# VH-VL binders against q9xwc2, part 13

Target 1, 164 residues: q9xwc2
Amino acid sequence: VTCDFKNELVSMNWNVKNNKIQIHFEHNNLTENRWTSIAFGDGPGMNNLESIIFSRREDNVITTNSGYTPKKKKVVVDDVSYVTVNDVQITGNKLKVTVSRPLGPAGPRNFSLDQCLNWMVVPGGSLSNGKFKKHHGKIFFIKDVCAAKCTAERIQRINSNKAL
Key: E = the ipSAE of ESMFold2; O = the ipSAE of OpenDDE; V2 = 0.75 times the mean of E and O plus 0.25 times the DockQ between their complexes.

## First folded at step 4 (VH-VL)

Design n19 (framework fv_tixagevimab; at its last look DockQ between E and O 0.06; V2 from the best seeds 0.00; counts 0 for: pae E 9.6 > 2, placed apart)
Fold by ESMFold2-Fast, scan of step 4:
Structure n19 (fold): chain C 164 residues (1-164), chain A 120 residues (1-120), chain B 109 residues (1-109)
Amino acid sequence: as target 1 above (164 residues)
Amino acid sequence: QMQLVQSGPEVKKPGTSVKVSCKASGFTFSTSAVQWVRQARGQRLEWIGWIAVGSGNTNYAQKFQERVTITRDMSTSTAYMELSSLRSEDTAVYYCARVQSGYTYGFDIWGQGTMVTVSS
Amino acid sequence: EIVLTQSPGTLSLSPGERATLSCRASQSVYSSYLAWYQQKPGQAPRLLIYGASSRATGIPDRFSGSGSGTDFTLTISRLEPEDFAVYYCQQYGSTPPWTFGQGTKVEIK
């Protein structure tokens, strides 16, 4: 069961409780006027991605938006985010953020994380004169994430196994 | 409760400076940007500048760049706005406000305001 | 700099009536990053709407925002006595300076 992901740039873990998913996300180098995102897709093509987008503005305020990417077109940011921000910290260029959303269908596209999906972390791109620019760098794929299985009991077992 | 509490009213002579404080409580100060806005009697709100509390990075409206300095003290969760070379036209209520880190960008918490009167 | 123009300057209405307030921008506001504030005499402004259409925490559902690009509207569906105040729009788009409209006063008829 996949309930976390880590590399040199990003780290994330997620857990489910009371039909909500909580995601803790860290980015080690989110500089001013940059964005990064977590995206969710059904199917191998990764088309029509649902996303949670984190932006660091020039005033160093971190904004969190929900959105989607229709095929090869630009990311579309929702006018009203359905994602709740529980905690956000920025120290130097290191972002630590905890968000939650309903596990089941949510938002204007009625998108559910209760199904097994491919997740991805888009390391990010620039914000320039108020618009999202093309992402740079390698997209990190996390295949077949069945987030509903990431309960407290199961996470405890995973952590015990990793302690070796 | 989440709040910003400002220092009390000031009466200053032309050519002097004023320093207004804005103390945060009930939320994480370090992840916020503190905005400064003023309003002269019967006039619109006018943006002065902001400070990103964690980094200390600032941005000022061009009109105020030569005269304004915004700072913060992390140990006391307090932001400061200092305006120098005061003129009668600087008579206004000065407000601090926060922009919340996260999914919202709007000035969601405001100080009560500090009346600054510049008179000879 | 983006100039925001509000209209009308004054709305004279009675409790129970619908208020519609307009805010026009001289340039397109990035990602509809436009907020509405209420201000009563002697008080700090109060955030009502952010992102053109999202209600701030604790704001009654009679307040709603709409619009995009250069044309934005604040609607108060049924005025309560406490709603008679001055309302300001503000843009906080891509780059400072953040700018405010001149305000619309909603007053008792």
Scores: ipSAE 0.033, ipTM 0.601, lowest interface PAE 5.7, mean pLDDT 85
Fold by OpenDDE, look of step 9:
Structure n19 (fold): chain C 164 residues (1-164), chain A 120 residues (1-120), chain B 109 residues (1-109)
Amino acid sequence: as target 1 above (164 residues)
Amino acid sequence: QMQLVQSGPEVKKPGTSVKVSCKASGFTFSTSAVQWVRQARGQRLEWIGWIAVGSGNTNYAQKFQERVTITRDMSTSTAYMELSSLRSEDTAVYYCARVQSGYTYGFDIWGQGTMVTVSS
Amino acid sequence: EIVLTQSPGTLSLSPGERATLSCRASQSVYSSYLAWYQQKPGQAPRLLIYGASSRATGIPDRFSGSGSGTDFTLTISRLEPEDFAVYYCQQYGSTPPWTFGQGTKVEIK
């Protein structure tokens, strides 16, 4: 069982297996010294969204960081990413990345993906001296994704301690 | 070969400081976190603190909050643990260990340990 | 802080026997961040299990981890001579300190 989304700019796939969620993310226009991110949260709308941030340096190195996206603020990058990069490639300006994380609570905010969440894409912004600048444009909604619908496995709900 | 190589044994007098190094190789240092753990002879593992290599942010156990400083040099892929105001009770083997991005794989690489002896 | 209590303190067994080690947490620990380590005399700890139930690279299948919440178990299905050591659990899924259990010594009977 798979969950998918695609538009002209991005494509996403969610797959849950072994209490982990794997996310395949493609972005068709990630230029040098730019970042983009996927964001998810309890919704609706733009809030303190958990974020997986993808950045491209001038030397075409792709970095992946976890963090969260405050409303109308710069992304806050976690000290250490709590997502695992399984695969990453950049061809031209097309990014293809696969990341995974626990289905249950993860990261400094103990955010769980065991419930239906709103998934969004942050258009991104410039990357300067390793710092993420504010994104330009509006966050656009992707879809509601329920982990239970993205797997053939039985999912056990795990209580999370959300950050205060 | 992924490894952490620590500095050699130290013999210190009470009241002095010791700085142990932990050099990483064979893996991406910048996206990892490093924890420091010590173990006195015949005793349990004791958590000292950790550093997020990317940001340099640290957290220390309350017991060591006032005496320990954990740092990293990204250019040399080396983490450091400095313990000041040494006491005889600080005599132990000190270990560094890394966890890769995501934390989900545990602390899989350990240094060989550094014996620190504090004696008058 | 989260306190991890391991039991028993010492487990005396013979080669070929099954070893069951417990790690109990004072409060709920996320399984993704529960690890087991093996330590032999004069050596650094070695990661055995991460995420409560995943074997680290190179770890024999006789080692297995299970549990959730506050109760975690390390099982050695058939003890080999090289398995006699001290075993520690650690949690690192909450705000530090990332505490260790006090250890269980598996010794030869």
Scores: ipSAE 0.024, ipTM 0.683, lowest interface PAE 3.6, mean pLDDT 89
Fold by ESMFold2, look of step 9:
Parts: sequence; C-alpha cells; structure tokens
Structure n19 (fold): chain C 164 residues (1-164), chain A 120 residues (1-120), chain B 109 residues (1-109)
Amino acid sequence: as target 1 above (164 residues)
Amino acid sequence: QMQLVQSGPEVKKPGTSVKVSCKASGFTFSTSAVQWVRQARGQRLEWIGWIAVGSGNTNYAQKFQERVTITRDMSTSTAYMELSSLRSEDTAVYYCARVQSGYTYGFDIWGQGTMVTVSS
Amino acid sequence: EIVLTQSPGTLSLSPGERATLSCRASQSVYSSYLAWYQQKPGQAPRLLIYGASSRATGIPDRFSGSGSGTDFTLTISRLEPEDFAVYYCQQYGSTPPWTFGQGTKVEIK
C-alpha cells in the first residue's frame, strides 16, 4: 500500500480519516514566481487530470488552487477551490503545505480519490502576471495509488515495520 | 491571538515624512505579505503597497512610487511604511493588513489604523 | 486597473429586513480573489467574505456572497442592529493594484 512518495525534490504523504484525505506536501525549491502541483488521473497522457496547484507569488504569498488539465499540457485553474488548506509554511525556498479534500466526489468535475489511480508531481513551472505557464523538469509518476487504504492505523504499522 | 498593532496618531507639517509601524503577533510573519492601505475621511480604501516579508521585496501603487518606502524587521515581526513629501491630501487613516498564505484568502487581519494629519 | 463599482450607495432598511449589495467590476475578476469587508465608524475593516462566497472565521451565516466574472453580490438575510455599517468589495489576488469599491452604507430606515 503506497501512502508516501519522496525524492530529492519533493516529499509527500497522505492519510484518510472520516471520508477525507489529507495530503502533506513538501517541495525543496519553490522559488518566487513559480508553481508546482499534484495531479491525479489514469492513462498515458495528461488528459483529464485533476490537480492541486501550489504557487509562490511575487508578494511571497503561497497560493493553493484546484484545477485540471482538460487536454494536452494545459492547466485550467478553478475559480473557486474545493480544496482546504490546513497549513502552509515556507522557509527559504522549502515549501511545506497540508491540504485536505473529500475522499469521494468533489468540485466542479465530481472528481473522486476513493479509487485507485495514478498520481503525478509536476516539479515546477513559471507564473507570468498571475497566470500559470508551461512546466519544466521531469514529472514524477506514482502508479496505482489506492489512497483510501491509507488509514492512520495502516500507516502506523508501515512506519513501525520500516524502523525494524 | 493573531494581531497587527500599529503606532499612534501623527500630526505632521507639509513636506515632512511619517513612518508608521505595524507589529505582528500570533501568526507566522515570514510567510505573510503585509499590505498598506489608507482611507481619507469619507473616502474609499486606497491600496498603497505590499512587502513580501520573507524576501523583503516590495510593490507600490504608481501614485506612491516615488515617495513611499515599505520595510520590515524580522527580529521584531514589525513592518513599516514611510511616506515622504507629505501634503494635506495625505491626511488619512493608514492601515496595515495581512494576506495569509493559502488559497483564496483576503486581507484577514487588519491593524487598528493610524491617523496621520498633515496641516500647515 | 480594475474598477469596482458598488450599488446602491446607501441602503436604508429596518432590522429584520434582507439587504442585497452589488459590486460590479470593470473587467472580469476571478471569484477566488473577490472579498467583502464591513467597516464601522472608527474601526478597521473586517473581512466578511473571501473567494466571492466563503465566510471568514466567526462570520454569522446570515452573511452570504455570490457572483462571478464582473457581477458580485453580498446578501445579509436578516439585518441585525450590529449590521448597520459600510460594506466594501475588493479584488486582491491578480496583478496589482489591488482595488476596493466605493462602499455601500447600510443605515437604519
């Protein structure tokens, strides 16, 4: 059961309780006027991917948006987000953010994480006049994530076994 | 408790400068942007500028660009707005406000306001 | 620069009545960056609504916001005595400058 992801640039873990998913996301190099995102969806392309987007604005405020990619490498940001920001911190260029959303259907597309699907991390892209521009860098893929199975009890057992 | 506490009222002569302080407590200062807004008697709120607390970078409304300076002191969690070459039309209440990092939040914490009176 | 125009300028109503305040933008504004504030004499503005429709912490549910694009509305479903004040809309998340409407005064009829 995959309930975390870590490499040199990003660290992420997620857990489910009371039909909500909480995602802790860290990014080691989110500089000013840039964005990064977590995307969800199946298939070989970037079509119909649900997204949570984190941005560092010119005024150094971290902004979180929900959105999607309806076709080829285009990001559409929702006017009103359905994602809750529980905490956000930036130290130098290191972002730490905690968000939550309903595990089941939510937002304008009724998108559900109560199923197994692929997750992706987009490491970064530029902002220009507040608009999201094309990303650069290697997208990180996490195949077949069954987020609903990442309960607190299961995560505790996983962490204890890793320590052994 | 989250607060922005501003310095007290000022009475100034035209041509001088004023510096208003804004001390933050109860929230993470370094991830905030501090905004400065003024309101003349009976008038709408007017945005002056902001400071990105972490980097110290600023942005000023064009009207104020040549005579406003916004700074901060990380060790005291205090932002400052200095307005030079004061004129009588600068008479207003000056507010600081916070924009919280997160999604879609407005100016959620405001200072109590500082009355600046510019007269002969 | 985005100009916000509020209407009416003054709204004279009695306690218990519904108040409807309008804010029209000169250009389209993402709903995520539209806020409403209440201001009483001698006090700082108080955030009521952010993201066009979300109530700020501690704001009673009689306050609601709606709208998108260029047309936004603040509704107070049942006026209480403490609700007689001036109300401002604001856009704050796009490219500067951030701008406020001229205000709507809600006063006792």
Scores: ipSAE 0.006, ipTM 0.586, lowest interface PAE 9.6, mean pLDDT 84
ESMFold2 (binder alone), look of step 9: mean pLDDT 90; pTM 0.905

Design n20 (framework fv_zigakibart)
Fold by ESMFold2-Fast, scan of step 4:
Structure n20 (fold): chain C 164 residues (1-164), chain A 120 residues (1-120), chain B 107 residues (1-107)
Amino acid sequence: as target 1 above (164 residues)
Amino acid sequence: QVQLVQSGAEVKKPGASVKVSCKASGYTFTSYHMHWVRQAPGQGLEWMGYINPSYGSTKYNEKFKGKATMTSDTSASTAYMELSSLRSDDTAVYYCARGTYSQGWYFDLWGQGTTVTVSS
Amino acid sequence: DIVMTQSPSTLSASVGDRVTITCKASQSISTYVAWYQQKPGKAPKLLISAASSLQSGVPSRFSGSGSGTEFTLTISSLQPDDFATYFCQQSYTHPLTFGQGTKLEIK
C-alpha cells in the first residue's frame, strides 16, 4: 500500500482517520511568487485533475486552495476552499504544511479520495501579479494510491516490515 | 424530480453498433459519476465502467475495453454508451446509474434501462 | 476479480417472516458492500450502502451487517412489497462486481 512519497525536492505522507485524510507535504524550494500542488485523478500532465494548491506570495504569506485543472495547463482555484489547513510553516524556502479534507466526496466537484487514484506532485510554477502561471518541468507521478488503506495501524506495519 | 431517462429499445444485427443515451435531470450533472451496468436476460448485473462528466475521464471493466465507449455532453446533461461489433451475447438491458462514493461506489439513482437485442 | 456469492439463490417465505440473505466475498473487502432490490421489469433500487447504512426512504425493516468476507441483508418482518430479487455488490476493487442474486418469492 502507498502512503508516502519522497525525492530531493518534495516529500509527503498521508493517513486516514474518522473518514478524513490528512496529508503532510514538504517542499524544499518554494521561493517567493511560486506555487506548487498535489493533484489527483487523471494523469498524464495537468489535465482533468483535482488539486490542493499551495502558493507563496510576498511577506511569507502562504495560501492553500482547493481547485482543479479542467484543461491542459490551466489552474482554477475554488472560490471557497474545502481543504482545512492544520499546520503551515515556511523557513527560508522550505515549506511544511499539513492539510485535511473528507476522505469521501467533497467540494463542488464531489471529488472522493476514498477510491484508488493516481496522485501527482506539481513541483511548481510562477505567480505573476497574483495569477497562476502554467507549470513547466517534470510532474512527479505516484501510481495507484488507495488512500483509504493508509490507516495509522497499516502505516506502522509497513514501517516495521521495512526496518526488518 | 431527480431522474435518469434512457433512450428506447434497439434491435441490431451482429457486427453493428448501438449508442444508448442517459439524460439526467433534477441534480447537478457534473457532481456525480455516471456508471453503466448491463443485465442479460434472466441473469445478474454486470458493471461496465464509469465516466466522470466533470472531467470526461473514464474507467472501464477490462472485459469492455475496446468494445464500449462512454462519453458525456455537459451542456445537455446526457451520458452516452456506445457498443461496437455487437454479438448475440450483448443482448441485455443496459442501465445508467448515478454513482456516489463513500466507503465504496453505490448507485442511488438508476435509469429505467434500455433493451438491446442482437439478432440475425 | 472479486467474486460475490449469494445464498440462497431462491427463498420462499410468508408475509411476517424474518428473512436473511447472505453474501460472501472471495477476499476481504472491509465494509465496501451495497445491497439492491429489483422487481421484474424494473431497475434495481439501492437499499443499503457501506454494509449497514440504510438509505433514505427505505423501510426500517431492512438492515445490513457484516465486514470482511461475510455480509447479510435482513428483513425483520416481510411485507408483500418485498417479494423481489436482491443483489449484493462490492466496490473494494475494480471491476465492481455483483452477486448472482437471491429471488425472494411468496410461499
Scores: ipSAE 0.133, ipTM 0.719, lowest interface PAE 5.4, mean pLDDT 88

Design n21 (framework fv_zigakibart)
Fold by ESMFold2-Fast, scan of step 4:
Structure n21 (fold): chain C 164 residues (1-164), chain A 120 residues (1-120), chain B 107 residues (1-107)
Amino acid sequence: as target 1 above (164 residues)
Amino acid sequence: QVQLVQSGAEVKKPGASVKVSCKASGYTFTTYAMHWVRQAPGQGLEWMGYINPNYGGTKYNEKFKGKATMTSDTSASTAYMELSSLRSDDTAVYYCARSPLYTGSNFDYWGQGTTVTVSS
Amino acid sequence: DIVMTQSPSTLSASVGDRVTITCKASQDISRYVAWYQQKPGKAPKLLISDASNLETGVPSRFSGSGSGTEFTLTISSLQPDDFATYFCQQYYNTPYTFGQGTKLEIK
């Protein structure tokens, strides 16, 4: 079962408790006037993407938005984010953020993470006059994420098996 | 033991509404999703949607948006499905079914079914 | 929507026979298939999840296999209690969809 993802640029792990999912996300090179996001497909087709978007402004303020990317590949940011920010740190260009949301249907599109689906990490794009510009760089796909299976008990068992 | 007990059969006229209940026992009601599935006479199974009773969040099959309304009463451990503007082709057996949140959407326990007949 | 197509729609078999029911998905659904048994006048009963995982309490004569777009349910030695209608279901994407059913009849 997949409950984490890591490469040279980003690191992410998630767990479920009380029908909420908590996601810890790190980005090693989020510079000023840049955004990055975690996106969830509407099933494996990935035609309509539900997103959690992190943006870094010039004053080092990190903003978290929920959003949606329809077939046209334009990012649509929700007026009111339904995602809760639990912790945010920026040190140099390294972002560490912890967010939570309901595991089941949530937000204006009633999007649920309790089904198995493909996730993606969009490494980033630029912000110009506060507007989101098209992303550039390789999108990282995380296949067959069954987030509901990532309970604290299961994660502890996995960690116990790795620790000798 | 886990049980899902549904309300009794209903006979309605076209244009009416019907509300079917599903009372859960033998488990913690708020930790499982409750799905609704219907079956027209001699036909296959059709998924309508689900509700997560912990926060009242719902997901509908597009075919049933604006037609079906799913709700739950946590204190009574009961899920409800209301179907409005009934037509003759809504005649079916309506089932509630439980899905564990951490095992995907396999329906491990089902209610006995509620027969809804729509006739003039 | 993902379309699930079962074959055959009806099959006749005798006690002791090996029977196989096939389910085809209109697109790749990985392993996210469940199989249900439904007896006349009763609610469906879950037999198999994740294509091949036998549910607790289900007899070992039932088995599932497949991945991607083609899945099978096999009953290795048919018993009288097994005459029923069988449905496959995908839970890879909403809306969740079922096959049209396979009716397993005597003779």
Scores: ipSAE 0.007, ipTM 0.549, lowest interface PAE 11.0, mean pLDDT 85

Design n22 (framework fv_erenumab)
Fold by ESMFold2-Fast, scan of step 4:
Structure n22 (fold): chain C 164 residues (1-164), chain A 121 residues (1-121), chain B 110 residues (1-110)
Amino acid sequence: as target 1 above (164 residues)
Amino acid sequence: QVQLVESGGGVVQPGRSLRLSCAASGFTFSSYGMHWVRQAPGKGLEWVAVISYEGSNKYSVDSVKGRFTISRDNSKNTLFLQMNSLRAEDTAVYYCARGQYSTGYTLFDYWGQGTTVTVSS
Amino acid sequence: QSVLTQPPSVSAAPGQKVTISCSGSSSNIGNNYVSWYQQLPGTAPKLLIYDNNKRPSGIPDRFSGSKSGTSTTLGITGLQTGDEADYYCGTWDSSLSVYVFGGGTKLTVL
């Protein structure tokens, strides 16, 4: 079962407790006036995806939003955020953020993370005059994430197996 | 220019219903989330409800859940608030307001002039 | 009580400076951008400050915003009689999934 993802630019892990999912996300190079996101969907494409979007503006404030992608290469944010930010810090260009949301349907779409979905990380895009612009770089795809199986006990077993 | 014009307010007795409308012009209505905000006489602002740009997702303050329904008709550039089982504490000026989807943060960059709802016996 | 706390009133003379405070928690001001709204008597509210410290087109530089931790302040310099109004802070509350306003501050220009 997949409960984490890491590469040179980003890392994240997630766990489920009490019907809530907590996601810890790190980005090593989130510069001024840029955004990054985590997205969930039935397919690997950028259609009808639900997203958690992190934005860094020139005042170094990190904004977390819920969003969705109705069409490829377009990010639209609803006015309503369904995600709780538990912790956020930016040091230099390194973002560390912890968020939580209900495991079941939440926010501007009815996606339930208790089903197996394909996740993706959009590594970055530009903000221009406060608007989300085209992303830059390769999107990272994580296939068949069954997040409901990422309990504390299961994560411990996974980490023990990796250490072996 | 952006304009929001509310209508449908009036004087009603407790337990009855009203439907408010907000006519939008001067922008692409179907691209923005829309909000209802109210203000009781001599009191502060209270956020009531929001609807997403396509109309599928809605949130409201707990005190109106089960009684008020927000909806929209993008073909007519119109926002609605259906208010059922009205109570004296619902007496207020009701404003429609445009949200800002592009920055991902909820703020109200344009407001209508408001429509007055008075619930009295 | 309001989730965001503002003083009920402030006053100062023309030409002077005033600051209006707004205090919240990590789930609202600490987590999200803050906006300020001006409501002149008998009128609809108007966006005055957004994203903590930005002004919409047409808002003079006498108005400023700042945020520190879970608190934010609105600053008004060079007070004019036309600034007499109610001022509201507002932001999204991530734990409640609602937009919250402060209780409002009545500014009287003496």
Scores: ipSAE 0.008, ipTM 0.538, lowest interface PAE 11.0, mean pLDDT 82

Design n23 (framework fv_erenumab)
Fold by ESMFold2-Fast, scan of step 4:
Structure n23 (fold): chain C 164 residues (1-164), chain A 122 residues (1-122), chain B 110 residues (1-110)
Amino acid sequence: as target 1 above (164 residues)
Amino acid sequence: QVQLVESGGGVVQPGRSLRLSCAASGFTFSHYAMHWVRQAPGKGLEWVAVIWYSGSNKYSVDSVKGRFTISRDNSKNTLFLQMNSLRAEDTAVYYCAKDVYHGSSTWGMDVWGQGTTVTVSS
Amino acid sequence: QSVLTQPPSVSAAPGQKVTISCSGSSSNIGYNYVSWYQQLPGTAPKLLIYDNNKRPSGIPDRFSGSKSGTSTTLGITGLQTGDEADYYCGTWDTSLSAGVFGGGTKLTVL
């Protein structure tokens, strides 16, 4: 059961409480006029992905949106968001953000994280005149994330085993 | 071609049980979430329950929680609704319906059965 | 009691246009996509609109859907006698973790 992910560029961890999932996400190099996202899907492919998108605009403004990628790497941003931003910080080029959303079906496509899915971190792409451009760089895949199992008790148990 | 057929309805007294079945054909049953929706005589539609394509996730309306259990057998292309502790208020035509989405997304029902009638009376 | 509110009835003549409203809250229509269903007398419901404004194959252009904020509308143009039916809006309610339907609107074509 996977409740965290870390590499040189990004790190994230998630936990579930009261039918909500809380995700803490860090990006070590989110420069001005860039976006990054966490995406979710049934398969390892890049089509029909649900996402949480973070954008850094001018004057250190960080915007969080929900969205989806149907095909051809086009990003569609939702007009209404079911994602709550609990905390957001940008220090230099390091983003730290904590978001929450319902664990079960939510959002325009009624997408649920209450099942085993493949998660992805899209390192980012450029923003131009407020529009999302195609991403560049390697996408990080986290296979078979069963987020509903990431309760405080189970996370403590996992961390105790790693510490030994 | 694409079809859903419900069965298992009948007349029962309060407190008894019924098991409804829904036989699917003409589409890949194992790819889609499936719903149960009911309609009391002369009343509107009421959503009852949904089960994910894999059978791993289930949701139901609060009034039936603990009494009704949705399940599926993908090898037999069949959806079930086990109804325990039936009440007069459960009297309705029960429809099974296929979700428009496959995988992890749900809501919106593009294929419906003709319904099976459940009458709970004393 | 319905979570989504629809008018109980609407009436119009053949060839006319009619609109049917459906009102909810942020946890249902506000957050989620809406679908619309037609139920002819004595029959099972039929999907007319999904994802707020998309038509399944076989549904004519005279049926349309739209969503604004916590409300949605079904539009029917060029009314035909065969359109006499009950119409339901439906969506997911995130706070209830359940599907919800409107109370239904009976359309009479005079």
Scores: ipSAE 0.076, ipTM 0.698, lowest interface PAE 6.5, mean pLDDT 87

Design n24 (framework fv_erenumab)
Fold by ESMFold2-Fast, scan of step 4:
Structure n24 (fold): chain C 164 residues (1-164), chain A 120 residues (1-120), chain B 110 residues (1-110)
Amino acid sequence: as target 1 above (164 residues)
Amino acid sequence: QVQLVESGGGVVQPGRSLRLSCAASGFTFSTYAMHWVRQAPGKGLEWVAVISYEGTDKYSVDSVKGRFTISRDNSKNTLFLQMNSLRAEDTAVYYCARTSPYLQGAFDIWGQGTTVTVSS
Amino acid sequence: QSVLTQPPSVSAAPGQKVTISCSGSSSNIGSNFVSWYQQLPGTAPKLLIYENNKRPSGIPDRFSGSKSGTSTTLGITGLQTGDEADYYCGAWDSSLYAVVFGGGTKLTVL
């Protein structure tokens, strides 16, 4: 069961509690006027993806938005985010954020994370006049994430097995 | 030069319906989320509902769910609030207000309001 | 009851400074942008502060905003009689999926 991902630029882990999913996300180089996102869907294309988008402005304010990518279009940001921000910190260029949302269908698209999906981390793109510009760099794919299985009990069992 | 003008308010009996309109001018209406905010006589501001710029996403306060429907017609630059099953506690001045996708929760332009009185 | 807590009234003399407080929780002020609104008697509200501490064009610099944790404050310096109004804080609440307002503070310039 896949409940975490890490490389040199980003790390994330997720767990399910009380029919909600909590995602802890870190980005080591989120500079001013840049965005990064986590996307969910069948992938690997930029079509019909549900997204959580993090943006950093010059005043070091971090904004979290929900959104989606319709077929053959840029990312569309929801005017009203349905994702809860539990904690957010920016120190230098390092972002640490914890968000939660319902595990089952949620938001205007009734999108569920209870199903097994491919997840993606889009490492970054620029903001200009409040608009999201095309991303640069490699998209990181996390295949076949069955997030509903990432309970505290299962995560403890996984860690115990790695120690042995 | 940006302006919002509400209309459609009036005096109605409990259980009846009213449809409010908000005419927008001086900006590209289809790129902004639109809200309804109300204020009962002598009371504070209460948010009622929001609709996304394309009209696909809608949220409202629990007290009006199932009774009020927010909608918009981007071709006519008009926002609507259909109010069914009106109650005495719905008596208020109703304002329409604009916000940007990047100004979460901030209303930069407000209309002058239209008065709804629910009285028997 | 309002979701955000403000004092019901504040008063000060012309030329003085006043601070209006607003407190909330992690799901609203703690996680989202804060805005402040001025409502003169018989008029619609007007945006004074957005994104915690920014002023729209036309708002004088004697109005300021600040946010710390789950609380925010509106500061007004050089008070004028024309500042007599109700002041409201507001923020998106991620748990309620709603914009929440404070109960309003009546400012009297004596």
Scores: ipSAE 0.006, ipTM 0.513, lowest interface PAE 13.5, mean pLDDT 83

